# Ledger of designs, part 24: VHH binders against Protein SUPPRESSOR OF NIM1 1 (SON1)

Target 1, 370 residues: Protein SUPPRESSOR OF NIM1 1 (SON1), of Arabidopsis thaliana (Mouse-ear cress) (q8ll17)
Amino acid sequence: MALPWELEEDILSRLPPISLVRFRTVSKHWNSLFNDKTFINNHLSRSRPEFIILTNSKIYSVDIIDHNNIDPTIRLHEIPTYDIHSRGTDLNRTIINTCDEFLFYNYRYWDNMTALWNPWLRQVRWIEYANQEFCVFGLGYDNSRPEKVYKILGHLFCHGKVLRDQKVVIYECASDSLRFIDRPEDDDWPITETAKRSNVSLNGNLYWFGCSNYENDEYYIRIFDFSTEDFKPFCLLPCQMSHSTDELVLAVYKGDRFSLLKQCSVTREIGVWVTKERISNDNGNGGEGVEWLKLMTLSKPNLPKLFGTVSYFIYGKTLYMCNGDDETALACIYIVREDVCKKFQIGSGNINCRHCVYTPNLLSLPLFIG
Short names: E, the ipSAE of ESMFold2; O, the ipSAE of OpenDDE; V2, 0.75 times the mean of E and O plus 0.25 times the DockQ between their complexes.

## First folded at step 7 (VHH; framework vhh_brivekimig_d4)

Design s5 (from n6 with F105Y L107F; at its last look DockQ between E and O 0.52; V2 from the best seeds 0.00; counts 0 for: pae E 5.7 > 2)
Fold by OpenDDE, look of step 7:
Structure s5 (fold): chain B 370 residues (1-370), chain A 122 residues (1-122)
Amino acid sequence: as target 1 above (370 residues)
Amino acid sequence: EVQLVESGGGVVQPGGSLRLSCAASGFTFSSYDMSWVRQAPGKGPEWVSSISSSGGSTLYADSVKGRFTISRDNSKNTLYLQMNSLRPEDTALYYCAKETYYDEYGFHFDYSSQGTLVTVSS
């Protein structure tokens, strides 16, 4: 008995993109469906965040299944995107992050290349630079127009010079041109390597932590607006630093909001905050308008230290984290909620990896990026 | 332990040529970008040239561009620097350096402890 079409669509909307891509070859009707905007959006709304882990040899997708189970299952899938590794395998020179619905990959300095890609659709757009001195901070787009105009923020690197003396530049993907822009204030430059690896992309803009006063440990969120090409403060944090060594981590929450983790360096307790409303460019008026809510406090003896590059997402009432082990530096996934604290080593023991959070989706790359 | 041993330095006249070599051990040579750094008497260290792990890309300081050529043989774990059209200002102790990581202060290197002396004098 053929299932009603509505039921079939519903079932398909719950399948992972990997499976759906395979089904495209089976039926023209399905192929049409998978290109339908309504279906794609519905599918996205049902998708869960995953970890993408980049090692020296492989790229993995980490999917956590059975979220409601006391003992959730972690599935590792190899992403067949060896083309990314062919451009460079030194992870110290590699950035992997997100630009909204797409992955952002950059290999620094040598054969300087940036890729925007959807790994599940096997779509990759490469951006190549003629200038070898261009170092990438992040990818975004002008969101003031209906069509996304992609740009890359970075600086011109010169060997033998400190980063603070380097000029800030914008690469326009469509025109393949570099231009200088105004440098942020002295206290905001240079952008740290941690920020380069842990900045947050939302609605085409980049967000990261700034410090107004290092002596007082006063932090806030900064924005680079790709539409106006301005560096500016965005909003204040919902919490004060209890200790100078406390850790802060920013991430996207539910696709359009922020989440913030604060870990006490003494107790290792983690406070979790989320913004009440969707983040918009209008919220950036001097920190006014962004309201934070405390979602939960996590206190477990085996919580990892949020040192270095930490990737995380919140699904339901559970915190999922990817970080190095405090003792071995091996890549681990942590699943933390009120009644559960689980640690899983990834693979056979990868010491060096890069990672980010990505939500699998069926969105196609734009035809024209650069 | 990372070991880098330079050789090939010496005294040459202006306009002369030298070829430096660096034997690397204690790490996977083919996995790292390599550099040459030099230090002239009374001056701080100066970056000279870099080569990618695969050897496919090279960079040079403006002061040596067009005169020096960096290369590598990964099968021999050896880094080279061909220096042509040498000038008195090229006089320095030359170090082989393994690139380690990049931060807000720039590239960090593991240097050889010895270096090889290049003297350009009439």
Scores: ipSAE 0.024, ipTM 0.364, lowest interface PAE 4.9, mean pLDDT 85
Fold by ESMFold2, look of step 7:
Structure s5 (fold): chain B 370 residues (1-370), chain A 122 residues (1-122)
Amino acid sequence: as target 1 above (370 residues)
Amino acid sequence: EVQLVESGGGVVQPGGSLRLSCAASGFTFSSYDMSWVRQAPGKGPEWVSSISSSGGSTLYADSVKGRFTISRDNSKNTLYLQMNSLRPEDTALYYCAKETYYDEYGFHFDYSSQGTLVTVSS
């Protein structure tokens, strides 16, 4: 017999996105449902984040099999890449990150294009800019109005110029135009290559670490606000560095908050903090409204010393991490909780490996009209 | 042992052309971005051009854009610089360089050739 409407929607909202894409061809009703924004957002809210890993020629998604037992496993799924080869781009020269719920290909400095991608819907939106010297930092949008106006933060390529004289530019996606903007008055270059690999996107804005005192390792979270086009301090950290080599990682938590991971470089102990409330546009004015809660402390003798680019997410009471191996450059997946500490190595040989956290979803890519 | 050996320098009149070559050995040439750098007498080094490891992307200094063309042949482990419409200001020691990384300070190199002199004079 036919299922009640509410039960049918509830069941479908729990299925993997690839299944729902296939099911669109079954009926007009299901096709309409899987394009409904309310259904799509409910489905996203129930989805587990995954790791996306780029090798020299392949892209993988990590399927974590962790049915609340004590022996979790992983399975790699190759993501078809034909969608992104339309210009013959070199995956080995790509930085993978996100903008909102989409994958964002942030190409190396001289490839004059970038892209948003939802591989589950097989949708790619190329952003090709005429100026070959434009170097992309990240994508965002003006979130102060209902119609999102997408912009790319970056700079013009320079070599041998004094760092403090470099100019920050905004690329207007709809009009294919570049313009200069002001930057902080101090000598710090705010959009470093390290920040390009480690910034996080939330509510159309980009967030990453700044350092106010390198001798004391005094770090804070910085924001670029695409609505005001300003670099601003966002908030102080909920923790102090114990050693200069401690690892510090920012991530999005549950789609609307931040988490912060800190690892002591001596003990390898990991602390994770999360923001108490969702991050709203009002929080972009400063850190006075940001309260952090310590979510977990993990001490395991076989935890690695984290180094370089680290991706992680929290799901339930479990910490999932992806970190490059110092000796092999291969990504390793760590699954850690009170009763579990597992390590899985991805691939073999010396492969340059890049990674990010992504939550699979059914959201269609935006159009750049505004 | 990494080795970069360049050739093709010489004396040319303004408006003339030269083609520089750089033969590479001792590393996997096709895995690295490469650059040409020049140094005029009494001046510091000036970056001229870079090419991606695959050869699919190129970048030029403003002073040479439209006149110089960088290329590579990964099957022959060779980097090229075609220099057209040469000017007296192009007089310099030209050398090829192996890129290790790029950051906010620009390209960084771990190996460079000794250089080949290009003189543009009437």
Scores: ipSAE 0.083, ipTM 0.554, lowest interface PAE 5.7, mean pLDDT 80
ESMFold2 (binder alone), look of step 7: mean pLDDT 81; pTM 0.801

## First folded at step 8 (VHH; framework vhh_brivekimig_d4)

Design t1 (from s2 with Y102W; at its last look DockQ between E and O 0.44; V2 from the best seeds 0.00; counts 0 for: pae E 8.5 > 2)
Fold by OpenDDE, look of step 8:
Structure t1 (fold): chain B 370 residues (1-370), chain A 122 residues (1-122)
Amino acid sequence: as target 1 above (370 residues)
Amino acid sequence: EVQLVESGGGVVQPGGSLRLSCAASGFTFSSYDMSWVRQAPGKGPEWVSSISSSGGRTLYADSVKGRFTISRDNSKNTLYLQMNSLRPEDTALYYCAKETYWDEFGLHFDYSSQGTLVTVSS
C-alpha cells in the first residue's frame, strides 16, 4: 500500500538534508517538495543542531544521534574541503560562525574573504573585498525590508596601530561599498578576539557581551543592528557575576531565542538561562522587556570549564558543548544532563580547531549577496 | 625553530639606497605573511612594511610609502626590502618578522633576534 502523501511528506521532513539531497534525483515530485517553502520550513523546525568543526585539514559535521539514549552515538561527517578550506587554512585568521540558517566563514587579513555557506546543499557564495585592510567582525543583514540586504561589520586594519585607533567600517555586499560608521559610545572598543569568534547572529543582528563596569563585573548583551547600523545595549543578564573569573557563553536557543550559560569559577556550577520569548526585531529598541527563565542548574564535578571559545546548544533537557579538554586542549564534545556528563574526543585529537553550532537545513542561498 | 637572518644593512648618505634581505628557515615560508619592523635608538618598534604569503599584496607605513619596496622569493625562502631615498630618520635596527596572529592588542610577530643596522648619516 502506497503511503498517503501526507505521511510521506512527514517522513521526509524528518530525514537529514544529506539524505534528501540524494533523493532529489529519484522523483520530480520529491524535488519539487524539497524546494517548497512550507516543507523547507517544516523540515527546519524538526532539525537538530549540530557542531561544525574546522581543523587545519578537515571540516566535520558532528551529529549526535539517539540523544535520549544513555550512550548516544556521535557521527562525524566530513565536509568536502574544496568548498571553503581551500581559501585559507590558518585557523588563527579564520572565523566560522552562523548567520541564521547559513554558515558564515571568514578568512582574515591579506586574502580576506567571506563566504555564506550551506554545506548540505553544497552552496557557497563568496564575498571578496577590494580593500585589503578590511577585517571582519561579523556578518548580518538589514532586516527592515522584506529582502535581506547582507552587510559585514568590521574595521580597517592599520599595521603598527592599536586596534582601538582603527576605524570601524560597514561593508554592504550588494553595492560592494565600504563606509565608516560611528564607534560605540561606550568603552567597549576594541572588540575582543573572543567576541569576534563567539558573537551570536540572530535575525540579521549581532549580539555579544559588553561590560559597563569591569570593577563591578556588570555585564550585558550588546547588539549591532545592521538595519540602523548602530551599536546599542540590548538587555541585562539574568544573573550576577559571582566572581570576576566566572564564564559566560551566549547562544541561540530554538532558533529564535537566546540561551545563556554562566559557570562559577570556583564551584564550576553551570547555570542555564533562556529567554522566555523570541527575540524579535522589535526588541532591538533597547532590550527593555527581555525576560529570562532559568532552565536548569548543572552541578557535577566533572563539568568542563567554559574557558575559551565554547559552542553549545540545548536540545530537550540536554546540554551539548564543544570545547577543548581542560588538560589536553583536545577538541571534545560534552553531553550534560541532570544525571549524565559524558565527554567524547572528536577525531584523532585535534588541538587547534574552530567550531560553531549549525542547524542543517534545505534553505538555498540567495543568488546574489554581493 | 623559526629562524630569521637579516642582512644588507650599513651606512649610507641621505638619498642613498640599501637592499635588505632576510633568510627564513624553520617554517613553511610561503604560508606566512611577512613584515619588516624597525627600531630606532630610544624609540619603540615601528612597523615598516608587510607582504602577503603569495607576494601579491603589500602594505607600507606612511613614513616609507613611495620609497621602500617589500618583496619576497618563496623559492628561496627570502624576504627583501628595497630602501630608496633614505633619510636620517630611517636610521634603525631593521628586523625581519613573521606575522603570527592579531588580537585586541594588534598584530603579533616572530622576530629575529639579530636585526640589521641601517644608518643614514651625512
Scores: ipSAE 0.028, ipTM 0.402, lowest interface PAE 3.4, mean pLDDT 86
Fold by ESMFold2, look of step 8:
Structure t1 (fold): chain B 370 residues (1-370), chain A 122 residues (1-122)
Amino acid sequence: as target 1 above (370 residues)
Amino acid sequence: EVQLVESGGGVVQPGGSLRLSCAASGFTFSSYDMSWVRQAPGKGPEWVSSISSSGGRTLYADSVKGRFTISRDNSKNTLYLQMNSLRPEDTALYYCAKETYWDEFGLHFDYSSQGTLVTVSS
């Protein structure tokens, strides 16, 4: 018996992307369906985040099996890297992050390249720039019109100069050109290699932590608005630092909001806040006036001590984190509920594991339009 | 224990050439980018050149570009710096370093050599 078309589409839209890619050979109908923009967007709306983990030579996607089970498991899927390695890049020195629903590889300055990647479709969009002194901070776009105009924020002459003395640069992806822009004289931008690894992309803009007073550890969230090309404060934190070594992590929540994770470095207590409202690009992104809601507080003696770069997402009442083990520094996935903290070691010898949160999808990479 | 031992320094006239070597041990040399850093008398450290772990990419300070060539032989765990057309301002103690980077606080490096002195004088 054949299924009604609407039920067939609904069932298929709930399947993992790897299954849909495999099923394209079943019929011309299914092949056409999996290339349809409406289906792809519906499928994305039902997809769940995963962790992407980059070792010295390989990339893995970490799927969490039976999310709602008392004893969930993980499954590693090795992602073939031949697409991203075709240009002879050095994977040991990459920073992996995202722009919207795509992976973004930020190479160190001497590789002279960066890439936007959807590994499920095996699509790569290389961005090569001639100036080896260009240091990439992150990718974004002008979101003031339907046609996204992609740009890279960075700086020039990063070697031989301290970061605060270097010029701020925009790379225009469509025209393959660099230009200088103004920045506030007294603001630190970009402040650390950590910011390059941990900045957050939302609605085409980049967000990261700034510090208004290093002596008082007064932190806030900054934004670079790719539509107006200016730096501005975004909002104050919903919490205070207890110690200068506390961990702060910014993440996208439910695709259109932010979450903030703070861990006290002494007690290991974790607090998570989320923004009350979606972050909109219709009226300019919010500066002052962003309101936060406390989502959870986790106070368990067996919580890991977080350090360095931390990736996390929230699903239901569960916190999922990727970070190194605090004794061995090996890459670990933590699943934390009210009364439970589970730890999964990803492997051995991957001490400086790089990682991000990514939602697998069937979206084709954008064309660069200037 | 990480050890970096350099050689090849000395006194040379302006326009001359020297080749520095850095023998590495105590770590997997082929897994790390390597750099040359120098420190002139009375000045802070200055980055000179870097080479990727595979040897496929190189980068040079503007002050040495076109005159110095960095290279490595991963089978011998050895880093090299060929210095041509030497100038008096190249006079410095030269270090090889396992890694270098810049941040808001300046130049940083780790597991550097003890240094070899290069003196360029008329």
Scores: ipSAE 0.012, ipTM 0.355, lowest interface PAE 8.5, mean pLDDT 77
ESMFold2 (binder alone), look of step 8: mean pLDDT 81; pTM 0.805

Design t2 (from s2 with E104Y; at its last look DockQ between E and O 0.43; V2 from the best seeds 0.00; counts 0 for: pae E 8.8 > 2, grease 24.9 > 24.2, SAP .686 > .668)
Fold by OpenDDE, look of step 8:
Structure t2 (fold): chain B 370 residues (1-370), chain A 122 residues (1-122)
Amino acid sequence: as target 1 above (370 residues)
Amino acid sequence: EVQLVESGGGVVQPGGSLRLSCAASGFTFSSYDMSWVRQAPGKGPEWVSSISSSGGRTLYADSVKGRFTISRDNSKNTLYLQMNSLRPEDTALYYCAKETYYDYFGLHFDYSSQGTLVTVSS
């Protein structure tokens, strides 16, 4: 018996993009469906975050299945490298992060390479720069118009100069224009490599931690607004640093909110906060109205140290993290909730890898970028 | 262990020329960007020049542009710095440096332990 169409659509909306792409050839109707904005959005709403792990040789998608199971299944899918790895494999010079629905890849060498990427659709758009000294910090877009105008925030690298003395620049992809912009008043820009790798993209803007007073460990979230091209404070953190060596990690929560991890360097306890409301530029004059909710506190003897680049997402009441092992530096996935703390080594034991959180989706890349 | 051994330093009169060499070992030389850094007496380290791993690109500090030339021979694991039109202010200990990473403080290097002394004096 043929399933009713509504049921069929529902089933299809729950399948991973990799499967759906294969089904495009089954019928014109399905092909049309998979290009339908409503379906695509519905599909996205049902999708779970995954880890993307970039190694020297391969790219993996890590899908955690059966979230409610005490013993979840971790599936590794090799993502075709397409032409991403063909240009550079030095991960120390590589950034992989997200710009909302897409991955962006940057390889910083004497020649910079940047791409916007949907791996499940096997779509890659390379951005070519006229200025080879342009170092990428992050990718965003002007969201003040119906169409997204993608831009890249960065600086012009000058050897022999400290980063703080380097000029901040915006590259506008559509117009292929590079221009200087005003630097933030504080001394935090240009940002460290860690920040380059750990900044958060949301709604076309970039967010990362700022520090108003290093002596007092006063941290806050900063925003770069790609629409106004302004640097500004965004909001305060919901917690105080207990120790100077405490770790903070920021991520997107449920697609439009923030989550914050704070780990005590002494006790290893992790506090988890999420914003109550969607993050928007309208949230009370640029974030002044951001409210945080403490979601949970995790206290396990075997919690990993949130040192270095940590990627994570929260699904339900479970914290999923990708980080190196504290001792071996091997790439591991950690699954942590109140009653569980599990560690899974990824692959054959990659020490050097880059990773980010990404939600698989069926959204096509813009035709013109860069 | 990364080893960098500089040579070619000496005493030269203003307007003179020197060619520095650096023998590299302990790493895949051809895979790394290399730099020259110098430190004058009583001053901090100063970046002088950089060259890409392939040798296809070069950069120079403004103070040495037009006078110094950085080059490399990957087959010999050797870095070079041709210094022409030397000036007293070029007097310094010159270090061969393997580029590593950059952060808030700038580009970081693995330095040689000894360097080679260049003295420009009349």
Scores: ipSAE 0.017, ipTM 0.344, lowest interface PAE 6.1, mean pLDDT 85
Fold by ESMFold2, look of step 8:
Structure t2 (fold): chain B 370 residues (1-370), chain A 122 residues (1-122)
Amino acid sequence: as target 1 above (370 residues)
Amino acid sequence: EVQLVESGGGVVQPGGSLRLSCAASGFTFSSYDMSWVRQAPGKGPEWVSSISSSGGRTLYADSVKGRFTISRDNSKNTLYLQMNSLRPEDTALYYCAKETYYDYFGLHFDYSSQGTLVTVSS
């Protein structure tokens, strides 16, 4: 029985990407639909973010099953690594994050490669560079014209050199070439290990926290603009630190905005702010149009003490967090709604885990053009 | 329990050679990158060389490039440093270290050996 086209499309747009990929081989009609840009973007807009967790040798996607908010559970799905060929026993030296809708896998610094990856389509675009001293910070692109020109921001490996002497490097993806750009004149090094682990990609640019005065904890959001190739301030925070040990986490909200999570280190209270408007290329110019809204305040006594690397997303009215257990190093998932905080421990034994947030999708990887 | 035991240090004349060894136990040696680090008297640690878990990639400090060669034998759980054309400034306590992560201060190690003294003197 054939369904009306509009109903069939609506039903299919709500299915997981892996199901749609398999369905492409069943009929020519479905194959053509799942390659249609409008359908793909509509499917993405309906998709929920997920956690990606790296253990010593494996990569998992965390599927959160919330049967109408009654009793959420989790299910781990192993992502095959043969597409990415990342086979280390100590994945703590690797970073997995995103560039737009794609996973960005930053290999060990001396593996001289990184990858843009959509594991649901089994697509990998390798980025190999010959210079073993090049350390990747993140991937972005010049968004000043319709044809995206992809670049990697990084620096040369520091073998005991002072931060002021580190060279900032751009890798041109299309031409496989490295070049140097000016470093900011102040002593505030913009590419730290913390920034490499916590930067956020949006609309081709990278964002992370800067601190203008560490003695009074004056923080702001920095941007590296891949179109102008400049480090600059983006905007002030919508909140102030209560203590120097408060946790502060930046994330993408709804695919086109920022969210900011702050936890008071003493009370464990969590505040979450989101930007009112979508972030666009014109908002990258100093952030003067950025307005924040306070989305939620959570003050439950069983909230975890956040530390180190924290990943989170908001879907509906629910806060989802991933953070390591301070005794076992195992990742824990926390699902927080109004009056409920539910904790799930990931894995067993003494396993050290890394994690990020990713929204599964059907978008094909871009071509790199110069 | 992780153990790293080095050997091969001693006194050599300038221009001489030494080969250091580091026997590893208590962890899966072939799964970890390894480094040699040295510490001259009165100074902090100085990274010398690193080798990937498979042995396929190596890195050297500028001060030792072309003179030192790092290698490993994963079947014997042993890390090596061949030091040629030794200079008086190479005098230091040399130790092997198991790498764990990298930050802007350099590579971090969760375990290191006690060290073997290399003295280059006329």
Scores: ipSAE 0.012, ipTM 0.354, lowest interface PAE 8.8, mean pLDDT 76
ESMFold2 (binder alone), look of step 8: mean pLDDT 82; pTM 0.815

